# Ledger of designs, part 178: VH-VL binders against q9vpl3

Target 1, 224 residues: q9vpl3
Amino acid sequence: RGKINIQRPKAPHYERARVVAVTQPKYPELPKAKSCFKTRAERTQQQQENPYNEIIAREVRNWLDHSRLVAFFHLSSITADDIFRVRVQLHKQNLHLKSYGSKIIEQAVKNTRYEAIVPLFHSNHCIVFSPDPEKTAALLRIVRRVPQMVLLGGIVEETMLSRNQLVAYAQMPGLHAVQAQLVQTLSQAPGHLIQQLQAHQNSFVQVLDVHAKNQMNEETPKST
Key: E = the ipSAE of ESMFold2; O = the ipSAE of OpenDDE; V2 = 0.75 times the mean of E and O plus 0.25 times the DockQ between their complexes.

## First folded at step 6 (VH-VL)

Design w4 (framework fv_ontamalimab; at its last look DockQ between E and O 0.02; V2 from the best seeds 0.00; counts 0 for: pae E 11.8 > 2, placed apart)
Fold by OpenDDE, look of step 6:
Structure w4 (fold): chain C 224 residues (1-224), chain A 121 residues (1-121), chain B 112 residues (1-112)
Amino acid sequence: as target 1 above (224 residues)
Amino acid sequence: QVQLVQSGAEVKKPGASVKVSCKASGYTFTSYDINWVRQAPGQGLEWMGWISPYNGETNYAQKVQGRVTMTADTSTSTAYMDLRSLRSDDTAVYYCARDEGYYDSYYFDLWGQGTTVTVSS
Amino acid sequence: DIVMTQTPLSLSVTPGQPASISCKSSQSLLHTDGETYLYWYLQKPGQPPQLLIYEVSSRFSGVPDRFSGSGSGTDFTLKISRVEAEDVGIYYCMQSTQFPLTFGQGTKVEIK
């Protein structure tokens, strides 16, 4: 009983070899693994062409267009937990904290009136949006307690403001308060005029009274 | 790097004037107020006043009112403190400090290295 | 002017031990806006002051968690949970609730 040489299997008969060769499963060539190593340039270019980026850019534009208050912040070594806490606090005031990539911001504001904000986004940043410009004071109050958030500037009522201008704006009395004060001031003006006019009249009457009294005293004969 | 760099030490006679400079770098100069604080030898800190480089607004401490003038040059990002009619009790290290505060919060997050001014006969 | 009074004026502490500095104001530091504008600074030897705490209890960026501030009205405290050699210097409280800005006398902290 011939020892089946397991180490060198006899080559199949020529006909069998042909059949085996023809019946060999053609394994689909593994798709050439697109080299996962996209160069940084390729990744950047692909990111630019990513439909998702366009959607996000549109979202950013929408926020900018519908916000009457926009504030830009630099983030310095802030943790996700800290951001979350701040976000919650801001949200309670109808302030919306968002973070976007610089490229997305660039894309979003390209050829828009907001293009001037692009230089503010060179590092880690966040944006706070609000439909209410009166929330500026609340915003600043909240972020004062967050040293990792550095105010860079903002947009209020479609006007770009520096950091100091934004702080100054927050310190101003509300529009209604200013209007009320103006109305009060204007309402006092006529009263003051009337008082001044009356003062002169009263002074004249007093002078006349004094004169009349003096005349009466002169007419009183010294009863010797 | 964000920093304030002050001018060098000064020695003055009584009655003279001294002008100390504070050059800002690494940040937008007009976005922060500059405060001046002095420290006499072995003594505490004394606030002198602040200037807004943005609009030139100033607020001086009453103690130095009339003798001090604070100015800011936005083109060079430099703040100046001019102190006139110097007295012996004006001998101190003078600091410029950036005000980072919001609203009525005045806290100094950035300081110059200090300038020693000595008033001696 | 609001007078700020610190106690003690000097403190010698063993490394690793806690330290406490008190600051009292002659008037309430509660501002009309509802905030309390009290600050703590540390001046290390040969250096300018550096901010530690702003608005009573908020730690400035880069300030170790061993530093804490507390208080209200006219009474404020700076605490160091474990004093380190690098904590040596003069500590100042400052108020900005009213002009002029005023500092405490300073508390010198030394290592035993």
Scores: ipSAE 0.028, ipTM 0.549, lowest interface PAE 5.3, mean pLDDT 85
Fold by ESMFold2, look of step 6:
Structure w4 (fold): chain C 224 residues (1-224), chain A 121 residues (1-121), chain B 112 residues (1-112)
Amino acid sequence: as target 1 above (224 residues)
Amino acid sequence: QVQLVQSGAEVKKPGASVKVSCKASGYTFTSYDINWVRQAPGQGLEWMGWISPYNGETNYAQKVQGRVTMTADTSTSTAYMDLRSLRSDDTAVYYCARDEGYYDSYYFDLWGQGTTVTVSS
Amino acid sequence: DIVMTQTPLSLSVTPGQPASISCKSSQSLLHTDGETYLYWYLQKPGQPPQLLIYEVSSRFSGVPDRFSGSGSGTDFTLKISRVEAEDVGIYYCMQSTQFPLTFGQGTKVEIK
């Protein structure tokens, strides 16, 4: 397995235990009999959750504050084994799969520019957090094999992006490719080329910011 | 029940194009990539590329880059491989194969019956 | 491209005897994620290939336990503990550690 290729004494069992404990959400689903008893479980969960809503909301705020990539997904019916496989695969890329209730998300983003994301959580969902925005391409590659996770949009570097904008962001060359292209250009170019490259880069960022704000406002008007 | 069924044999002249279809049934089409593998007469297997029916993403082998287009129609659960500017060394049996792997694992658990493409003048 | 070299290219075996096929890659198949992406396929006469072994040693569903895979790095082996008449065909190794996916040239197994 991949376990024997890692230079950590007994770390694989510790890491696996940590991943399972942290990344295994519980979603109520299935036929009428489950729905009936899930009503009892849902009532207990709601009663339990009320005293701890602020603690969980702080956890969400911490994830948002420390993640430069946040992606929102609609989650269809999926087996516990399949979601576990996805969680492990995402974790290998420093992508952290989480799920929270809509009221907790509302509390977490209250009085922030992110209030517009709350309607995304009215249905079954999951969120992927990562400190590494360059992992957006890896995220999309992993999710393409998981039809139960449908991308809704995300946040990259504090900028809200629609589904299409996030896909476009993932296709942009990495920082290394941009640096190599800049060095090549400087060796061939007159003295003003650096200004042109910097201006184009800034203009591109501005266009994405305006587009993301407009799409977010159309879907969920600001509640300022 | 779970199967990939390919279109019938084709005979083409050099410079023509061929479009091979691969219809999936018995499983969720968008959950698996479709790979195309060819086998020239008396020769081994050669990977040509894959397509994701989920989002249309493709990856083509360098040898056929620029001459091949792979597409997927999710409404009919059918993948297509269109190979253009045919030449005699394109004579082969063309297989579609479902990729069961996840992440960087790519293995083919389900294969179509093969489509013979003959390029002769 | 990673070149996959199989030996022997042809093998004639008496039913019930063991058989062994070697597959060597031009560079290590150990991926940066710690997994080794090496696979074995059997192509019976007139049929498409069928998967036998994935990820070096994992038998695919329905594959008899007389088939076993082993190896690491650049050297891999498929063993058949007791060859049966139904095992006739061409065996291919394949790698997916690095694109493009590449196959070995094949090993033809026949009954004598």
Scores: ipSAE 0.005, ipTM 0.446, lowest interface PAE 11.8, mean pLDDT 76
Fold by ESMFold2-Fast, scan of step 6:
Structure w4 (fold): chain C 224 residues (1-224), chain A 121 residues (1-121), chain B 112 residues (1-112)
Amino acid sequence: as target 1 above (224 residues)
Amino acid sequence: QVQLVQSGAEVKKPGASVKVSCKASGYTFTSYDINWVRQAPGQGLEWMGWISPYNGETNYAQKVQGRVTMTADTSTSTAYMDLRSLRSDDTAVYYCARDEGYYDSYYFDLWGQGTTVTVSS
Amino acid sequence: DIVMTQTPLSLSVTPGQPASISCKSSQSLLHTDGETYLYWYLQKPGQPPQLLIYEVSSRFSGVPDRFSGSGSGTDFTLKISRVEAEDVGIYYCMQSTQFPLTFGQGTKVEIK
């Protein structure tokens, strides 16, 4: 994930937070007081990390608030060149691939209607945002060719949907009114949705286990 | 009107190559994958492979791997299937089919009319 | 490769009577994501195949409700409740659970 520069926060926000932290005034230190030393070190760390994290968390909230389509994926190991190719494809369809640390996601959605999604991000993940919910079909077509990205679920028109519900939404006629009505029909409680999305993660783990076993025993294929 | 229109019939000698075209219209060409399926005279359907017009990614059936190349030209909304080193058992009707399946589903909702390729000496 | 076997190979039906076609796979078609990727196509004489059923039981747009698909694991069935003259052709099942995509050998449906 740190190897993939595509997932970096926007440079202006990053540089601003960094400049604020670095340019904060330094005060002279008098006799070595352990409490004072510890407080200063902790304070410096907090000043550097907390402003940065909050700025990025606000960016995540802005993406969530201004996107009518949000899709969540488990992301297995992928090369920088491969993820860049995927990002270019998605961008042509006004789909924006982003990745953020789990702590930043948790901070962004805490005390919001989206708090239930936090468990999805305890493993490797990425998120695709779009202002256009009609692009759900295009998204799923593109991602179908990227085995490293496994769809977990998403949010369409502020309604949380499981993987199967997103697939159903994508297969409906392209009339916005019909799609909006379908989203309302498919809506469900966040807790139940999280259980379903976590089941998809468990299924993916099984796929990885089968793949590892088949990779180790190429001459002796294993049945399902 | 959504449609896939294929190139005309071809007669080739063994060892030659053939390039079949499949022109899409009425939909966003890069939003759907194109599969190629052939049918020998009086026989069933055989999948040959697919191409994603959006990223150029391909996946070929092992039987034709090394002899087939699938390409797509997004400026003309046209997919191509180039089959080399033709043998008599390559005689078939070749279809292109749009893949409407989402995520890990692969179903063909729209088909071209077919291109007859005859390989004879 | 997954081998798809259809039964019967040919079927003659009086108009208005039901028809049933079986499709058996050499391996389970249940994907790790919980879906079963089985499809049914009809090829009318002189035409390309057309999609009837996707993902075991979902009717494609414009397909009459007399067509229904069912099954799980390795055993699948396409049923036509009342065969009409326009239903004549060769029916194929297909799987996409594993590459390469494979088709059954086809079932020819004719009117008496």
Scores: ipSAE 0.029, ipTM 0.560, lowest interface PAE 6.5, mean pLDDT 79
ESMFold2 (binder alone), look of step 6: mean pLDDT 92; pTM 0.942

Design w40 (framework fv_anetumab)
Fold by ESMFold2-Fast, scan of step 6:
Structure w40 (fold): chain C 224 residues (1-224), chain A 121 residues (1-121), chain B 111 residues (1-111)
Amino acid sequence: as target 1 above (224 residues)
Amino acid sequence: QVELVQSGAEVKKPGESLKISCKGSGYSFTDYWIGWVRQAPGKGLEWMGIIDPSDSYTRYSPSFQGQVTISADKSISTAYLQWSSLKASDTAMYYCARQPLYSGYDAFDIWGQGTLVTVSS
Amino acid sequence: DIALTQPASVSGSPGQSITISCTGTSSDVGGWNYVSWYQQHPGKAPKLMIYEVSNRPSGVSNRFSGSKSGNTASLTISGLQAEDEADYYCSSYDSSSTPYVFGGGTKLTVL
């Protein structure tokens, strides 16, 4: 592989092992003297209430910090074999499919500029991470063949993009076009983006209902 | 007809550069990976690497990373395998083969006829 | 380099069924086994016989079948014919260490 470790997203088990070693819960001892502020030791004690959730939340933050491409998807019911096939195709393109509980995502993005994405994850979801934003086009072509995965939006070069903006980004030929896109996108507020992403999700549900009815009526033995 | 046609046999000396080709026809070239597979005389198949012709993204086997360069020109539906400096140990048959980029079908379904590369003084 | 283990040779008589095994390792490879099988006659390019463990491409005889149990995949050839005499290679995707890997190959002799 041509990429050094610092430039590629770390495998979850390696990242988690590192975090566990550093943040291993222990019996913290804090001085009995009163204080008007919480020390890092006191904060560590609070984190011990749910150490597993905080460790995974830190893993999510690391993926967000080290990925130049992040894409959010609604995920319909899919077999283990089918999702494994998708992961293989994505991995060949240096795209990493992850799934995290909505509460863990909320903990990970709380008090960050990405807090606005939380509503996207109240239903079944998954996220694709990559250090390479040029892979956006490949990502969209792979997902086109996976009807269970519906693109909601994403983050490119730390800028939040709607579904339509990600599709437009994928069609851009080079660096100067990327700069033009970022200038346009930087004017979009996170709250406004969430409304647009929710609208796409609602439209998708409506399309799925129509599609299901049309497939029931089709009933052909061969596709010609 | 879907086919992959490779360039002709090469006879080279150690230290020389070489670039061999694999031309696809009868299908959408940018919808398939092109992989390169090496077979030394009397030995088995060794996967070298693959390229996505749509953006020239490459993945190499650790054994071949840094030893060869894989490239593609989608305008002429051709993939390439290149050496900057050949060694006698590079003597082998080299095959190109395609596999789908965007489906669960993870296999080389169409193969080129092979290019024999002989490196001797 | 070679992660998949195959027997060096196997033999059978016309009409017999034979099986070729392909065993992967679990050291750094886990959960993935998209196995394909290739047939190679002397002096010819390999031909895909089986993909995704058990699926046949169009044009491949139904005498060829694939299966998997645990970390071992198998290619079975029923009703063995002289034309089946060839080298057979398994291949698998490896998401952990190598995106694609071949087995060492098995020489099939039809007696």
Scores: ipSAE 0.183, ipTM 0.591, lowest interface PAE 4.0, mean pLDDT 78

Design w41 (framework fv_anetumab)
Fold by ESMFold2-Fast, scan of step 6:
Structure w41 (fold): chain C 224 residues (1-224), chain A 121 residues (1-121), chain B 111 residues (1-111)
Amino acid sequence: as target 1 above (224 residues)
Amino acid sequence: QVELVQSGAEVKKPGESLKISCKGSGYSFTDYWIGWVRQAPGKGLEWMGIIDPSDSYTRYSPSFQGQVTISADKSISTAYLQWSSLKASDTAMYYCARQPLYSGYDAFDIWGQGTLVTVSS
Amino acid sequence: DIALTQPASVSGSPGQSITISCTGTSSDVGGYNWVSWYQQHPGKAPKLMIYEVSNRPSGVSNRFSGSKSGNTASLTISGLQAEDEADYYCSSYDSSSTPYVFGGGTKLTVL
C-alpha cells in the first residue's frame, strides 16, 4: 500500500510552490455505493486520468519553464548515500537534481518543443535544473566525478543542445555575450540538434561542437 | 600541436622510489582528465587510474590502489605517476593519455609516447 | 584482470575484410554504447580508431567501422592494407566497480 508510505514531495521553486498549492486536489470522503462496478474502459480511463501523475507532470513542466539550464543524464546503479552526496554538492551551486519516470516526462513535454527528450528516458535517468545557465561549468565539473551519471544533452535558454554543445558552452563562462550568441545560432537548426540528442552520435556532435566554436571565433576575432 | 610528452626511460632497483611525468601542451590542461595505462612486456593494456588536473581528484583501478600515486601540477601542465617502493613486477611501458569529457569515460583521444620502466636487481 | 574477451589473433590478405570481436557483460559492452577501439603498432603508443561503438575520429580511414550486438562489439576493417597490421584493443565503460576496462588485445596479421 503506497498511501501511508508515499513521501510528500519537497517544496518546489517559489512559483512552482504557488502553482502546486493552487492545483492540489481535494480528497472528499469517498461515498459508499451499494455495489461497485467498473468496465475495463472505465478502469482504463481512471488510470489515464490519475491526478497524481498529472500533478508530477505539472511539476516537471514548471521546472522546465523556470529553469534556464536543464541537463539530462543517464544514471547507472548508485547507492542512496552516494546520490545524496552528489545532490548536496549540486545544491550548493543552485543546481537541483530530480528523477522522474518516463511516462511522467512524456506527459509533461507532450505538445511542447521539448517532446524530443522523451527517448533519453527509456532507462534509469535524472535531470538537473538551474535558473542560472552560468552554472553549466560547475555542473559538469561535479558530474565528471560521478561515473554513474553520463551527460546526454540539455536545454540552455530554451534551446536544445547536444552533449558537445553543452561542453562548449561551459568552456566560455567569462564570455556571456559570446555564449548567448552561440545559443541563438544553435537554435537556427533545432531539427538536427534534436536528432543528435536522440542518437547520441559523438562524431556528428563533434562536428557541431567544431562548428559552434568556429562561429564563436568569428564573433570574437583573435585580438587579445 | 596538441601533444602529451612523457619523461625518459628509467632503470631502477627493487625498493627504490620513482616519479615519471606527462606534460600536456597545445590545449587547456585543466579541461581534460589524464589517465595512466600500463603495458607489461608482451602483454595488453591495463588502466591504472585517472586524475582531474583542475583540483587533483583521482580515481584508481582496484589493482593499482595503494600501489601508485597519481598527481598533477596545473601550473606547469604536468601529471605524475609515482611509486614509493618499486617491485620487479612494475617493469612495464607506462602511457599517459588525455580523456575529453564529451568522448565518454573510456575514450582516450591523445596519448603520450610512453615511458619504459625497468626494475631489476 | 581483463574483463573484455578478444580473439588472440586474426589474419587476412590485402583487399579482404576482417572482423575483431570484443565480448563483455551487460554491465559494460552490453549496457552502454561507450565502446572504443585502439590500434597499436609495435613500439608505438595506441591510437584511437573508434569511439562510442561506431564513431570515427578525424583522420581515421572509413575502412574502419564499429558495431555492437548484445554483449559483443565488433571492429571491421575492409580493404585490408599492410599498414593495418597491428594490435587492436577494445575498451568499455564498466558500471560495476572499475570505470574503465580494456580487452586482452588482438594481433592482426596481413599476409
Scores: ipSAE 0.024, ipTM 0.527, lowest interface PAE 7.7, mean pLDDT 76

Design w42 (framework fv_anetumab)
Fold by ESMFold2-Fast, scan of step 6:
Structure w42 (fold): chain C 224 residues (1-224), chain A 121 residues (1-121), chain B 111 residues (1-111)
Amino acid sequence: as target 1 above (224 residues)
Amino acid sequence: QVELVQSGAEVKKPGESLKISCKGSGYSFTDYWIGWVRQAPGKGLEWMGIIDPSDSYTRYSPSFQGQVTISADKSISTAYLQWSSLKASDTAMYYCARQPLYSGYDAFDIWGQGTLVTVSS
Amino acid sequence: DIALTQPASVSGSPGQSITISCTGTSSDVGGYNYVSWYQQHPGKAPKLMIYEVSNRPSGVSNRFSGSKSGNTASLTISGLQAEDEADYYCSSWDSSSTPYVFGGGTKLTVL
């Protein structure tokens, strides 16, 4: 049923079960913090639940501080079973797929050098963390098969990289070749990184809208 | 020298089976996807499908899903395209080409020389 | 599925510059920076000329350049030479059920 898949991100309780099954049963999660639509009262309640949001924000900061590889993705409609399968494959490579609310990410990166990433998370998203930057190639190999995950960019060895720079880093045909390529990219006009990330994000949002419309249509009788 | 070498031309009758090959050399075969592209006589290029040789994951064009099978044997760096039952409309030049496995690099940089398949009664 | 739209033919004189267009939708050309261009001489396999909209592989002349505006990608060939006479195909990654698609091809004639 494709309609259920579109609404998956709005049903946090079973997503939580999947995340806990992969990472550990002991991981606490707040379903209320993941609600997409809120009344004025619910927004006030969320703000007054700051201690819970701050706990999760500290976890995000801990992941950022202790990961030498961080990759950012837009995530379109995907089944719980499919994302679970992806998480398992990534975990075997010491790659940790995490999903956090936009407000929590904003709190985590506020007053840090990574604050510029906040606009990337205005729509559905996920992040992959790893202490091992050599796993960038393995990461991209795995996600290449998941069309619902669109690479936006990342952070390697505390350096923010665009999608193209991260891909170049992963391919490493030779140390000097990769380094020359990055130097050439860095010589481009200021703002190139943000332009690339936002352009890719805008393209993905349009794809998601088309997909949502198509999923609302009923299937027709067999035809070739 | 990086190259893809395809099997020789085939002449078949409708209903016969066929398996053509594409052998990679001079590079790490499992680090690249192998795609198959069809070109009917006097017509343009049509993407058929792609395979990851590391675990034989395949993705097909809807037009070719169920009509052909793409496979690979990484131990001999060879990818295959096969038909269980050929049709006259399968008459075409078939190219294999490699593509980097990583996201954001969706281009076929090295192409095989092509295999001409002729299907006639 | 709908293929990318290219003009059937384009012509130019030696030394002239010509441009070949490739028009898609926001789900392919307009949505992503994954546009490639291929050159095919009669009886030969295609050769990659441009990848990711504007990047040129090693060994490809700097007379070939690529660009994109909205849903239309363009291949520009400057200083036309007789050897440029070939068929040119654009391609793009597509988020639909056909994940990779080619344009219909453009025959370039150098007169």
Scores: ipSAE 0.049, ipTM 0.542, lowest interface PAE 5.6, mean pLDDT 76

Design w43 (framework fv_anetumab)
Fold by ESMFold2-Fast, scan of step 6:
Structure w43 (fold): chain C 224 residues (1-224), chain A 121 residues (1-121), chain B 111 residues (1-111)
Amino acid sequence: as target 1 above (224 residues)
Amino acid sequence: QVELVQSGAEVKKPGESLKISCKGSGYSFTDYWIGWVRQAPGKGLEWMGIIDPSDSYTRYSPSFQGQVTISADKSISTAYLQWSSLKASDTAMYYCARQPLYSGYDAFDIWGQGTLVTVSS
Amino acid sequence: DIALTQPASVSGSPGQSITISCTGTSSDVGGYNYVSWYQQHPGKAPKLMIYEVSNRPSGVSNRFSGSKSGNTASLTISGLQAEDEADYYCSSYDYSSTPYVFGGGTKLTVL
């Protein structure tokens, strides 16, 4: 008695497989998802599309209102292929990666309990939304493989959490009641939380500024 | 008690194969990455690679890519480091260490006791 | 091979403060706040002393503190004690080539 030893046909060459994988609608909401990477040109275009900021701000507000998990990330340069893979992995867990301009974020959260987060978005960023807070562990597991994404903090069940508090929440995923108790116990005043998030972000951005200036000085002599 | 327990010291000849182990206990094995770190006699620490035991995703240092294979068996909470053909230059202490999935990319909070591998004629 | 720059040795007397530097590039130490420090006693496995530049794990003495300025991270040990005599290694995330790099290590002698 044996089992048949017929192997599946050899996969197509990586180039063809890559093109097919990228073009195939494997998830219902792709290509709806937006990229985290923003160029200077894209930011300039957002200024020119100022009349639509109100509409996009309503979209952001809708995501905030319908998401029980929101995570904020600083984003370094990333290729289209890499961000696509991240987006696909996140979507499998009902996690939705979005990117919006700081002006749009400001308009969306103005006069809300989340208005204090606006300073976090003054640099290159992206946001992950989910209706399911139990996916926090899955989110952090996926993002850990993406060195270009640096966790700044988030919102769980309408409670603002620092990076360390969000990590603690993710490490205790077993029961909804236990997670809710942890969130309540770890909660801090919004002012204190924002100070911690801004301190980490400002240190990281300052380092990147120095690196960028050093790169410019090495590749293009300072005109001054 | 959270601990990583590594297999015992090995004495091998050049050209031989070897597989050493690192067994986690007292914690959820699939919630932590396992890294391997090499320390040659009288030298410093060298990061070799890391594995996510939940799906066996691996990343290697360029210096060790193709020289070693990292694997894991989540059913017995054990990670492995293996060589197909040992060289005298592989003589070193090998540490496994766990890294929390949620707290940075560089922090190894619990370390195994180390496995001394000696490769000589 | 792959290492961050640390002084080979540093020495101090009981009660003094010493600082160990760890110098990298903008792609590792300078690029992220993911700098860790490990203490290794002879014949023992390393022990995590500092993570994310300045955070201490539970059970690590507050005599150990970490900081970073540009491409250089520093570990400071205050109120030096005989048991602090060990090798100290820094590590950092490296987005340019490898996920992690270690420093060459610093031998701390306490007499």
Scores: ipSAE 0.106, ipTM 0.565, lowest interface PAE 4.5, mean pLDDT 77

